# VH-VL binders against q0aze0, part 1

No score or structure here was measured in a lab: all are predicted.

Target 1, 268 residues: q0aze0
Amino acid sequence: MKIILVNNRFKENTEKKAQEIAGQLSALNVEVIIDNGLDEPYAGTVDFIMVLGGDGTMLRAARRYGQRAIPVLGVNMGTVGFLSNIEINELAEYLPLILREEYSLEARMMLEVAVFQQQSLLTRVFCLNELLLRSNSPRMLSFALEISGQKLEPYRGDGLIVSTTTGSTAYSLSAGGPIADPQLDAFIVTPVASHIINKRPLVVSPEREISLHLLEEREAIIGIDGQIKMDFGAENRVLIKRAPHPLLMVNLKAKPFFTSIDRSLQRQ
Below, numbering starts at 1 at the first letter of every chain, in headers, positions and changes, except where a header shows other numbers; Kabat numbers aren't used for antibody chains.
ipSAE, averaged over its two directions, is called F for ESMFold2-Fast, E for ESMFold2 and O for OpenDDE. V2 adds 0.75 times the mean of E and O to 0.25 times the DockQ between the complexes of E and O.
[cut] stands for letters that were removed.

## First folded at step 2 (VH-VL)

Design b1
Fold by OpenDDE, second read of step 5:
Structure b1 (fold): chain C 268 residues (1-268), chain A 124 residues (1-124), chain B 107 residues (1-107)
Amino acid sequence: as target 1 above (268 residues)
Amino acid sequence: QVQLVESGGGVVQPGRSLRLSCTASGFTFSSYGVHWVRQAPGKGLEWVAAISYDGSNKYYAESVKGRFTISRDNSKNILFLQMDSLRLEDTAVYYCARDLYYDSSGYSPYFDYWGQGTLVTFSS
Amino acid sequence: DIQMTQSPSSVSASVGDRVTITCRASQGISSWLAWYQQKPGKAPKLLIYAASSLQSGVPSRFSGSGSGSDFTLTISSLQPEDFATYYCQQANSFPLTFGGGTKVEHK
């Protein structure tokens, strides 16, 4: 068995713990890779991904490795979030199950985000939570939203969020989006400070495609999972669709999503 | 069980070349970075060179840079150290060692398994 | 390069004694520090990695502590088989470097 440990090199506690766990796994004749912030994702094959840290680390891991259809376990290291399954102090207890592959998997829909410059693809990213389009100035944006070829009325506001159901408890929530069951596949389209007071979030089928572009020469940015940022202008277009592969999240311990929402949100 | 066995050491004249080998067994050699560490008689340990699991990255101590070349054949589970322009100060037992795990540098900075070593000495 | 200064160079001790060896790095290395044991005519043996993690199979009487630039190896109760030379090694960056070693001898 080959396991990759994903941690955050800027957090010393996670780095040290990754080393410790790597040593322990090695002692069990498990091959271990540590990704603490490689420039590029590890290119070799792995059987299991263990994410050490919080939601941010999980999001990074998902973007880097989620398309490979590899089981991903979130191991919380004292942070508050929605994407970890077990606590670091529980790892020893569950390690035998991991090694025996005695766990269930929960498929989480990811976004495929493609950003274009005219007809040229600038970047393509798979992400777990959301894409954000927002103004890079105090001025509102005017942008076009198209869903499966249906052109909606122009949007005016600070921006727009396109989120997975997993991402519904992230920035989308802060912007007034609904909390979605993570077992449901859907897009959540949440306006950010729309000039239309009653502009409502949209719940969109995962089978549809979403496109965005600016209607005016204005400076904007695209944000992905709150970690990737890029400039977005009138010459750019973004296309969002369901990723071809879901993230396979390891479920070692049942977590009551709905009963823990209030608790988790209060702690954030 | 994990084993590393060095060979190729011996008596050599200054300025000559020597090629050391380290044969690995008992683990997936191609998944691990490996190192050469040497120890002069009665002296401490000195790191010499490292090579990543796929051979794409190599690192050398300043004392051997430009003279020594580390390489590996993953199909045969062998690590090599080509030593050119040998000097008297290169006299040492040469150990090969395995990385504990793979890290961001392509290596584990810790050595969990070592060979028995092979001695390189010089004649007049 | 990171220089590792190990102290003392030698220690005379008896069975049952508490033995402490220190290692100082010329710059901060976080927890990227290992300790090795070497007996005469043998290859080094990994004892501690990540400054304080005990390698599998190593007796619990061995422990490592420290972070940044100052590190310590402790043998809580010295056993007959523990008389050897010990080395620290920084794993922070290349070139990897070892301390000068500490020989633990019979008193």
Scores: ipSAE 0.448, ipTM 0.788, lowest interface PAE 1.4, mean pLDDT 92
Fold by ESMFold2-Fast, scan of step 4:
Structure b1 (fold): chain C 268 residues (1-268), chain A 124 residues (1-124), chain B 107 residues (1-107)
Amino acid sequence: as target 1 above (268 residues)
Amino acid sequence: QVQLVESGGGVVQPGRSLRLSCTASGFTFSSYGVHWVRQAPGKGLEWVAAISYDGSNKYYAESVKGRFTISRDNSKNILFLQMDSLRLEDTAVYYCARDLYYDSSGYSPYFDYWGQGTLVTFSS
Amino acid sequence: DIQMTQSPSSVSASVGDRVTITCRASQGISSWLAWYQQKPGKAPKLLIYAASSLQSGVPSRFSGSGSGSDFTLTISSLQPEDFATYYCQQANSFPLTFGGGTKVEHK
């Protein structure tokens, strides 16, 4: 068995813990690849991915490996979040189940984001939560939104979020979007500080293709899961669609979404 | 054109404070982690401090920890280094430098662009 | 702290020479190493990152190799503009640390 351990080595205490866990797994004849996020993703075949950290580390793992249809387990290191399943002090208890493949999987949709400059593809990335288009200056944006070739009235404001249902509790929530059941597949399109009073969040079929481009030259960026940022100008266009594969999240321990979000919102 | 320009260096007395600035242009400053690196006259490079793209994550060299504070103003594209309780061993040219990649999940501490440096020295 | 030791501290060379500079980490740093070139009065310039990846715009005569704790920067066929001081830097963990530098000077 070959497992990838994903961590952020620049976060306090996580690198030492990752090395400890790698040693424990190696003693059980498991081949371990450590991914601290700074190198290129491991290109070989693997059987399982273990993410050590909070939601941010899981988002990075989903971006790097989520399209490979490999089981991904979130192991919490003491951070608050929605994407981990077990705590680090529970890992020894659950490790035999992991090695015997005795667990269930939750499928979570992902976005495929393609950024073009004129007619040329600049990059293609996948993400679990959202694509954010935002102004990077005090000036608001004017931009066009198309859904499966249907041109909507132009948007004017600070930006727009295109989110998965998993991302509904992330930046989309802060911008006024709905809380969505992560078992549903849908895009949630949420305006950021729109100047137009009737621009509401949209819930759109995951079979649709969404495109965005600027109508005026502005200093703007696109953000992916709050982790990747790219300059975005009037020569650029972004296309968003459902990714070919969902992220396969490992479920070893019951973690009800609705009671978790309800409890979290009462603490905020 | 990517450009980083340091300012605020000068002659200072031991125990005093000094604030350095680094003004960024030609790239989306708010997307990059940025660093301070210093070089004492005739000596090698020494990393001083780092700040993440959003200012939430900071690291310091042990020699400056508790005395120096790194901060940034993304609305003005400016990086700062507040230097308190200055010592003779802080004499150096101070460079600002950016991470190679724009990724908030971690630092990419390979420095593709550097400023020209600002000199901090002490009066006798 | 990870200590980075460069060897030699200086090397005398002629145009056309093959120059080799070594860097040793006090502990394993995988491939988390960069090489920089610095000319007098100028800021450093990134040459190599991730031990062996050539930075865009850097001539192909520069190459990096190594992993773990031992690393090498090679300049094949030295050119006049290559007389400079070279530094390695570990990117494995904070605090980041640089080697002491190697000055490549004229014979």
Scores: ipSAE 0.000, ipTM 0.454, lowest interface PAE 12.8, mean pLDDT 86
Fold by OpenDDE, look of step 6:
Structure b1 (fold): chain C 268 residues (1-268), chain A 124 residues (1-124), chain B 107 residues (1-107)
Amino acid sequence: as target 1 above (268 residues)
Amino acid sequence: QVQLVESGGGVVQPGRSLRLSCTASGFTFSSYGVHWVRQAPGKGLEWVAAISYDGSNKYYAESVKGRFTISRDNSKNILFLQMDSLRLEDTAVYYCARDLYYDSSGYSPYFDYWGQGTLVTFSS
Amino acid sequence: DIQMTQSPSSVSASVGDRVTITCRASQGISSWLAWYQQKPGKAPKLLIYAASSLQSGVPSRFSGSGSGSDFTLTISSLQPEDFATYYCQQANSFPLTFGGGTKVEHK
């Protein structure tokens, strides 16, 4: 068995723990790779990904490895979040199950985000939570939203979020988006400070494609999962699709999403 | 069982070249970074060179930069150390060692398995 | 380069004694520190990694502590097979560097 441990090198507690776990796994004849985010993703084949930390680390792991259809386990290390399945102090208990591959998987839809310069592809990213289009100035943006070729009325506002259902409890929520069942596949399109006060979020079929571009020469930025940032101008377009592969989240411990959502959200 | 076996050491004249080999077995060689560490007679340990699992990254001690070249053949499970322009101060037992795990950040972890070493000495 | 200063260079001890070896890094290395044991004519053996994690198969009488720049290897009760030379090694950054070693000898 080959496992990637994903952590954040700048978080000393996670770094040390990753080393400890790596040693323990090695002692069990498991091949271990540690990805602390300072270098390129490991290119070799692996059987399992263990994410040590909070939601941010999970998002990074998802972007780096999600397209490879590898089981991903979130191991929380004392943070509040939605993407971890077990706590670090529970790892020893569940480790035998992991090694025997005795666990269930929960498929979480990811976004495929493609950014273009005219007709040229600049970048393609798979992400778990959301794509954000936001003004880079105090001025509102004017941008076009197209869903499966259907042009909506131009949007005016600070920006727009296209989120997965997983991401519904992230920035989309703060912007007034609905809380979505993580087991549901859908796009959530949430306006950010729309000029139209009553502009409502859209829940869109994962079978559709979403396109965004600016209608005016304004400076904007694209954000991905709150971690990736890039400039976005009038010559750029973004195309959002359902990723071809979901993130396969390991489910070792049942987590009652709806019964705990209020508590979790209030802590943020 | 994990095993590393060094070979290629011997007596050499200053200025000459020597090629050391380390043959790995008992594990997936291509999944691990590997290192050369040397020890002069009666002295301490000195890290010499490292190579990543796929050979994409190589690191050298300043004392051997420009003279030594680390390489690997994953298809044959062999680690190499090409030593050129050898000096008297290069006299040592040369060990190959395996990383406990791979760190994608490029930082070397710890050495959990070592070979028996191969001695490099010099003649006048 | 990170310099590793190990002390003492040698220590005389008896079976059953508590032995403490220290290692100081010239700069902060967090917990990127390992301890090795080497017996004459043998390759080094990994004892401790990540400053305080015991390598599999190593007796529990060995322990490591410390973080940042100061580290300690402790043998709680020295056994006959523990007479050897011990080295610390930083794994924080290249070039990797070892301490000068501590020889644990019979009193």
Scores: ipSAE 0.449, ipTM 0.790, lowest interface PAE 1.4, mean pLDDT 93

Design b1a
Fold by ESMFold2-Fast, scan of step 4:
Structure b1a (fold): chain C 268 residues (1-268), chain A 124 residues (1-124), chain B 107 residues (1-107)
Amino acid sequence: as target 1 above (268 residues)
Amino acid sequence: QVQLVESGGGVVQPGRSLRLSCTASGFTFSSYGVHWVRQAPGKGLEWVAAISYDGSNKYYAESVKGRFTISRDNSKNILFLQMDSLRLEDTAVYYCAKDRLYYGSGTFYGMDVWGQGTLVTFSS
Amino acid sequence: DIQMTQSPSSVSASVGDRVTITCRASQGISSWLAWYQQKPGKAPKLLIYAASSLQSGVPSRFSGSGSGSDFTLTISSLQPEDFATYYCQQANSFPLTFGGGTKVEHK
């Protein structure tokens, strides 16, 4: 059995804990590859991915490995989050189940994002939560939104979010989007501070292709899962599709989505 | 340096066929949707047909549907218009034009690069 | 098909004049309208796309406005090189259609 252990070396106590866990797994005849985010993703065959950290570390792991159809377990290291399944102090209890493959999998859709500069592909990236287009200056953006070859009325405002259902509780929620069951596959398209009163969030089929480009020369950026930031100008175009593979999240412990989000919304 | 050059126009007889070509240079032809637009002598512009960057989507004006076929060869940077069952009303200068949008999935915004045109006329 | 009606068919103007050309669609086309300039014996040149977006390299005296079914092209201060025929074109749905053209003439 080969396991990738994903951690964030810049968080408190994470490297020491990662080494402890790697030693424990090696003692159980498990090969461990440590991914601290600094090097290229491991390219070899892997049986399981264990993510040590909060939601941010899980988003990075999903971007790096989510398309490989490998089980991914989020192990919380202290910060409350929505993407982890067990706490670090519970790992020893659940480890035998992991090694015997006695767990269920929950499929979470991902976005495939392709960014072009004129005709040249600048980057192709996958993400679990969302793409955010936003103004990078005090000036309002004017941009075209297309859904499966249909041009919608031009958007004018601060930006737009294209989200998965998993991302419905991230930036899309802050911008007024709906809370969506992460078991559903759908794109959620949420305006950011629209100056057009008739603009509403849209929920569309995940089989649709969505594209964005600016209609005027403006300073803008696109953000991916709040972690990747890129300049976006009138010469750029982004194409968004459902990714070929969902992220396969490991369920070892019941964690009801709706009561968790309801509780989170009541916090100050 | 960005150019489109039409060829294949000439004098034809009604009912015959003619194939127009448009050769692209100075840009990545395979990234753009392209159009055929015609203009009869002394008349206005009439859109004829368009093809998406990858050739998967083709669109035609009602007046030519079923008679004209648009196609492209991205390996040679050439756009074609196969014109069958030609009529006197098809007399025009035929322009090829590049859409400003790259990698359009069947959407078009405006034609930013045009060829010089090739004339199609009929003998009588 | 969506019909595009331009008015006027021609306008006589002098250098420095403000010239306004209108275009009406037979049904709603959102903002998906382009404007072109054509000089005698030459291919058309794109001026404006998406109703109001100025094409790179086009002088700022050209502007477009409108949405839905009524659109306007304005030349704020006509220059000698602006005497030409102008066309609107809807890009909302297939088949794409052009207006009949507006000729901007001397005098």
Scores: ipSAE 0.358, ipTM 0.738, lowest interface PAE 4.4, mean pLDDT 90
Fold by OpenDDE, look of step 6:
Structure b1a (fold): chain C 268 residues (1-268), chain A 124 residues (1-124), chain B 107 residues (1-107)
Amino acid sequence: as target 1 above (268 residues)
Amino acid sequence: QVQLVESGGGVVQPGRSLRLSCTASGFTFSSYGVHWVRQAPGKGLEWVAAISYDGSNKYYAESVKGRFTISRDNSKNILFLQMDSLRLEDTAVYYCAKDRLYYGSGTFYGMDVWGQGTLVTFSS
Amino acid sequence: DIQMTQSPSSVSASVGDRVTITCRASQGISSWLAWYQQKPGKAPKLLIYAASSLQSGVPSRFSGSGSGSDFTLTISSLQPEDFATYYCQQANSFPLTFGGGTKVEHK
């Protein structure tokens, strides 16, 4: 068995724990690769990914490895979030199950985000939570939103969020989006400070495609999972689809999503 | 119903020109790149050319570069392939196909809609 | 140009059989691979896109796997309507290229 331990190089406690766990796994004849985000994603074949940290680390892991259909376990290290399954103190208890592959998997839809400039693809990224388009100035943006070829009325506001159901409890929620069942596949399109009062979020089928482009020459940015940022201008277009691969999240311990929502949200 | 219908094929002499057309219906033609793919009798598939959704970018196989010209009229939902300096090796059924990617630059997942093809052959 | 090597060129099988077709790219193409089915006298039909995504309306007995350079199309239980020629196609870069095809025939 070969396992990747994903941690955050900027969090010393996660680095130390990764080393410790690596030692333990090695003693059990498990091959271990540590990914602290400094280097390129490991390109070799692996059987399991263990994410040590919080939601941010999970999001990074998902972007780096999510397309490879590898089981991903979130191990919380004292943070509050929605993406961890077990606590670090529980790892020893569940390690035998992991090694025997006695766990269930939950498929979580990801976004495929493609950014274009002058008809050229600049970048393509898979992400677990959301794409954000927002103004890079105090002024509102004007942009076109199309859903499966249907042109909506020009949008005016600070920005727009396109989120997965997983991402519904992230920035989309803060912007007034609905909380979605993680077992659903759907896009959630949430306005950010629209000039239209009470503009409602849209829940969109994962079979549809979403495109965005600016209708004016203003400085904007796109954000992905709150971790990737890039400039977005009048010559750019963003296309959003359902990713071809879901993230396979490991479920070792039942976590009742709906009964834990209030608790999790109060802590954030 | 999403549909592509090719026309313009026939029997030609080597060195002559022929213009193929492909009429689209049932989808927003102007939002997708489109392709020409050909198949010689008893042979495999060969990509010929592609054009972006707005016609700003065109791509060609090396075997047809300089001889074939791809174009489109989005107002009429028609794709064209102007074939000049035709050669015997151009004998094939020519298919038009819809790019799966929305407003793509040429990158796509696959061709999800195909016409039934139009045959181009040569007189001896 | 990216060359796509498809194998085998032909396979004889019976209804109910598991059929596996492979496609190898001369260079890495990530997951930008599509599979098509073509029956005699008909246009190709898209089966799989992005290496493993099933096109709408395609039976679940079809599946695609692989990434990088090696890809596989699998028919878990061959049905009478599945006898046809199958092609892989890379969508990574221009010029687009197809594999040589695999004819699935009656045993």
Scores: ipSAE 0.000, ipTM 0.507, lowest interface PAE 12.3, mean pLDDT 91

Design nd10
Fold by ESMFold2-Fast, scan of step 2:
Structure nd10 (fold): chain C 268 residues (1-268), chain A 121 residues (1-121), chain B 112 residues (1-112)
Amino acid sequence: as target 1 above (268 residues)
Amino acid sequence: EVQLVQSGAEVKKPGASVKVSCKASGYTFTSYAIHWVRQAPGQGLEWIGGINTYTGDTTYRRKFQGRVTMTADTSTSTVYMELSSLRSEDTAVYYCARTEYLDYGDFVDYWGQGTLVTVSS
Amino acid sequence: DVQVTQSPSSLSASVGDRVTITCRSSQSLVYSEGNTYLSWYLHKPGKAPQLLIYDVSNRFSGVPDRFSGSGSGTDFTLTISSLQPEDFATYYCLQATHFPLTFGQGTKVEIK
């Protein structure tokens, strides 16, 4: 069995813990690759991915490995989040189930984001939560939104979020988007700075293609899962669609979504 | 507008503790991490650590581990940094600063005004 | 720790001069997803530091276009194309690719 351990490069304590877990797994004849984000994603065949950290570390793992149809387990290391399934102090208890492949999988849709300069593809990335288009200056943006070739009235404001249902509790929520059941497949399109424009969030079929481009020259950026940033100008266009594969999340422990989100909203 | 407002200057004896506050306003508090950076007299900027304001999870530079504690109070949108067992070398201006993403710090965008902590006998 | 070294440690300049400050890291700052986490800050006595440039070459909101950043891997440069009176300050680079975050030692730009 070959397992990738994904840890947070920003947290030195997660590197130490990853080394300890790798040693324990090696003693059980499991081959371990540690991915702290500094190197290119591991290119070989892998049986399982264990993510050590919070939601941010899971988002990175999903972008790097989510399209490979490999089980991904989120292991929380002191941060409470939506994407982890078990706590680090529970890992020893659940490890025999992992090694025997005695778990269920929950499929979470992902976005495929393609950025063009005119007709040329600049980059293609995948993400679990959202794409954010935002102004990189005090000036608001003017931009066009097309859904499956249907041109909407121009948008004016600070930006736009295109989110998965998993991402409905991330930046989309802060911008006034709805909370969505992550078992549903849908895109959520949420405007940023609704005070300037009277636009509503849209919930659309995951079979739709969404495109965005600027209508006037502005300094803007595209953000992916809050972790990747790309310059976006009037010569750029972005195309967003359902990714070919969902992220396969390991479910070892009951973690009811609705009670978890309710508790989080009451805490804040 | 985004603002980080820090507590006022402190004078402490060696061996004491100091607790500096950083009150955030103008944005969703739990969507951004807060980092702490200090500058001792005649020295450059030094990163101390950071806190995920949503979960309370902290990350500290090794030399401060065991002496520094960072906490976040979501009800008041305030982050605290407590430094214990103070030495004269801890005399510095302490800054809080905001990082756009909770689980890593790629850069710090908005800074508090700074808090001078003087450690002297 | 990844060491970050700025050059020069100080320089004297006149208004209108082109100023170049370099920042060198002991290890590559390229993150595997194509990002390079290097940022530049301006610091004046009695004031908080302020962000000028992030991710090597992106100007922060409100920063004048006389400031530009460039570089890759381990070698980075901040350029001020035409120094203004308000630009006399100490400049710092910050790497955030490797834990712990490390600042350069600073470059003081003072009046000639």
Scores: ipSAE 0.269, ipTM 0.690, lowest interface PAE 4.7, mean pLDDT 88
Fold by OpenDDE, second read of step 3:
Structure nd10 (fold): chain C 268 residues (1-268), chain A 121 residues (1-121), chain B 112 residues (1-112)
Amino acid sequence: as target 1 above (268 residues)
Amino acid sequence: EVQLVQSGAEVKKPGASVKVSCKASGYTFTSYAIHWVRQAPGQGLEWIGGINTYTGDTTYRRKFQGRVTMTADTSTSTVYMELSSLRSEDTAVYYCARTEYLDYGDFVDYWGQGTLVTVSS
Amino acid sequence: DVQVTQSPSSLSASVGDRVTITCRSSQSLVYSEGNTYLSWYLHKPGKAPQLLIYDVSNRFSGVPDRFSGSGSGTDFTLTISSLQPEDFATYYCLQATHFPLTFGQGTKVEIK
């Protein structure tokens, strides 16, 4: 068995823990690769991904490895979030199950985000939470939203969020989007400070495609999961689709989403 | 329905040129790039190059540079591939193929029916 | 250029058989945030090639679930879980992470 341990190099506690866990796994004849974000994603075949930290680390892991159909386990290390399944102090208890591959999986829809310069691909990523288009100045943006070829009225405002249901409890929520069942596949399109008062978010079928482009020569930014930033101008186009493969999140411990919403949101 | 329809079979002498056409329909022509791939008798598939139908920018395999020219006519939704200084080794079935983007990270989702080009003395 | 070595060159199989085809690249096909641009195609004589799998493991629209793709880095596999009569053809892998685009040599799946 080969396992990737994903941690955050900027969090010393997770780095130390990753080393300790790597030692333990090695003693059990498990090959371990540690990914602290410094290097490119590990290109070799692996059987399991263990994410040590909070939601941010999980998001990074999802972007780096999610398309490879590898089970991903979130191990919380004292943070508050929605994406971890067990606590670090529980790992020893569940380790035998992991090694025997005795766990269930929950499929979470991801976004496929492609940013173009005309027909030239600038970047294509799979992300778990959301894409954000926002102004890079105090001025409002004017941008076009197209859903499966249907052109909506131009949007004017600070920006727009396209989120998965998983991401519904992230930035989309702060912008006034709905909380969505993570077992549901859907896009959530949430305006950010629209010039139209009370402009409502859209819930869109995962079978549809979403296209965005600016209608004016202005400076904007594309943000992905709050961790990737890219300049976005009038000559750029972003296409958002359902990722062809969901993130396979490991469920070792049952976590009721709806009964935990209030607690989780209050602590964030 | 997405369709790529190519021109008919060609017979050429060594040293001549051939121009194959690929007419696209069923989608927005300028939103997808076109690649060309060939297959010689008894051989595998070989990528020749691609063209951005919006900008006209092209990317060719090195071995074909100087001999191949790809062009796009947006008014007719047609892409052309011209291959000059033909050799017997250029005898092959030539395919046009659609992709979403040209620069990298492509897969080809739709293909033309193929055009046989025979080069013989 | 990135070399893609496909194996075997040919195989004989019967309807219902499990078929496995492998492609190995001379360098990693992982790009940027872990994307891997490896696709598989089915080609029959006198017909246009057909896309089966893209991005290593994603089935194209309309492709039966008996087709599956796997792999990472430099080693990739196409699997047909139960060969059907219409599956006798030549299969190709394509890497599109690096230019020039390069195909495997092909695998001819023949009737036993």
Scores: ipSAE 0.016, ipTM 0.479, lowest interface PAE 8.3, mean pLDDT 90

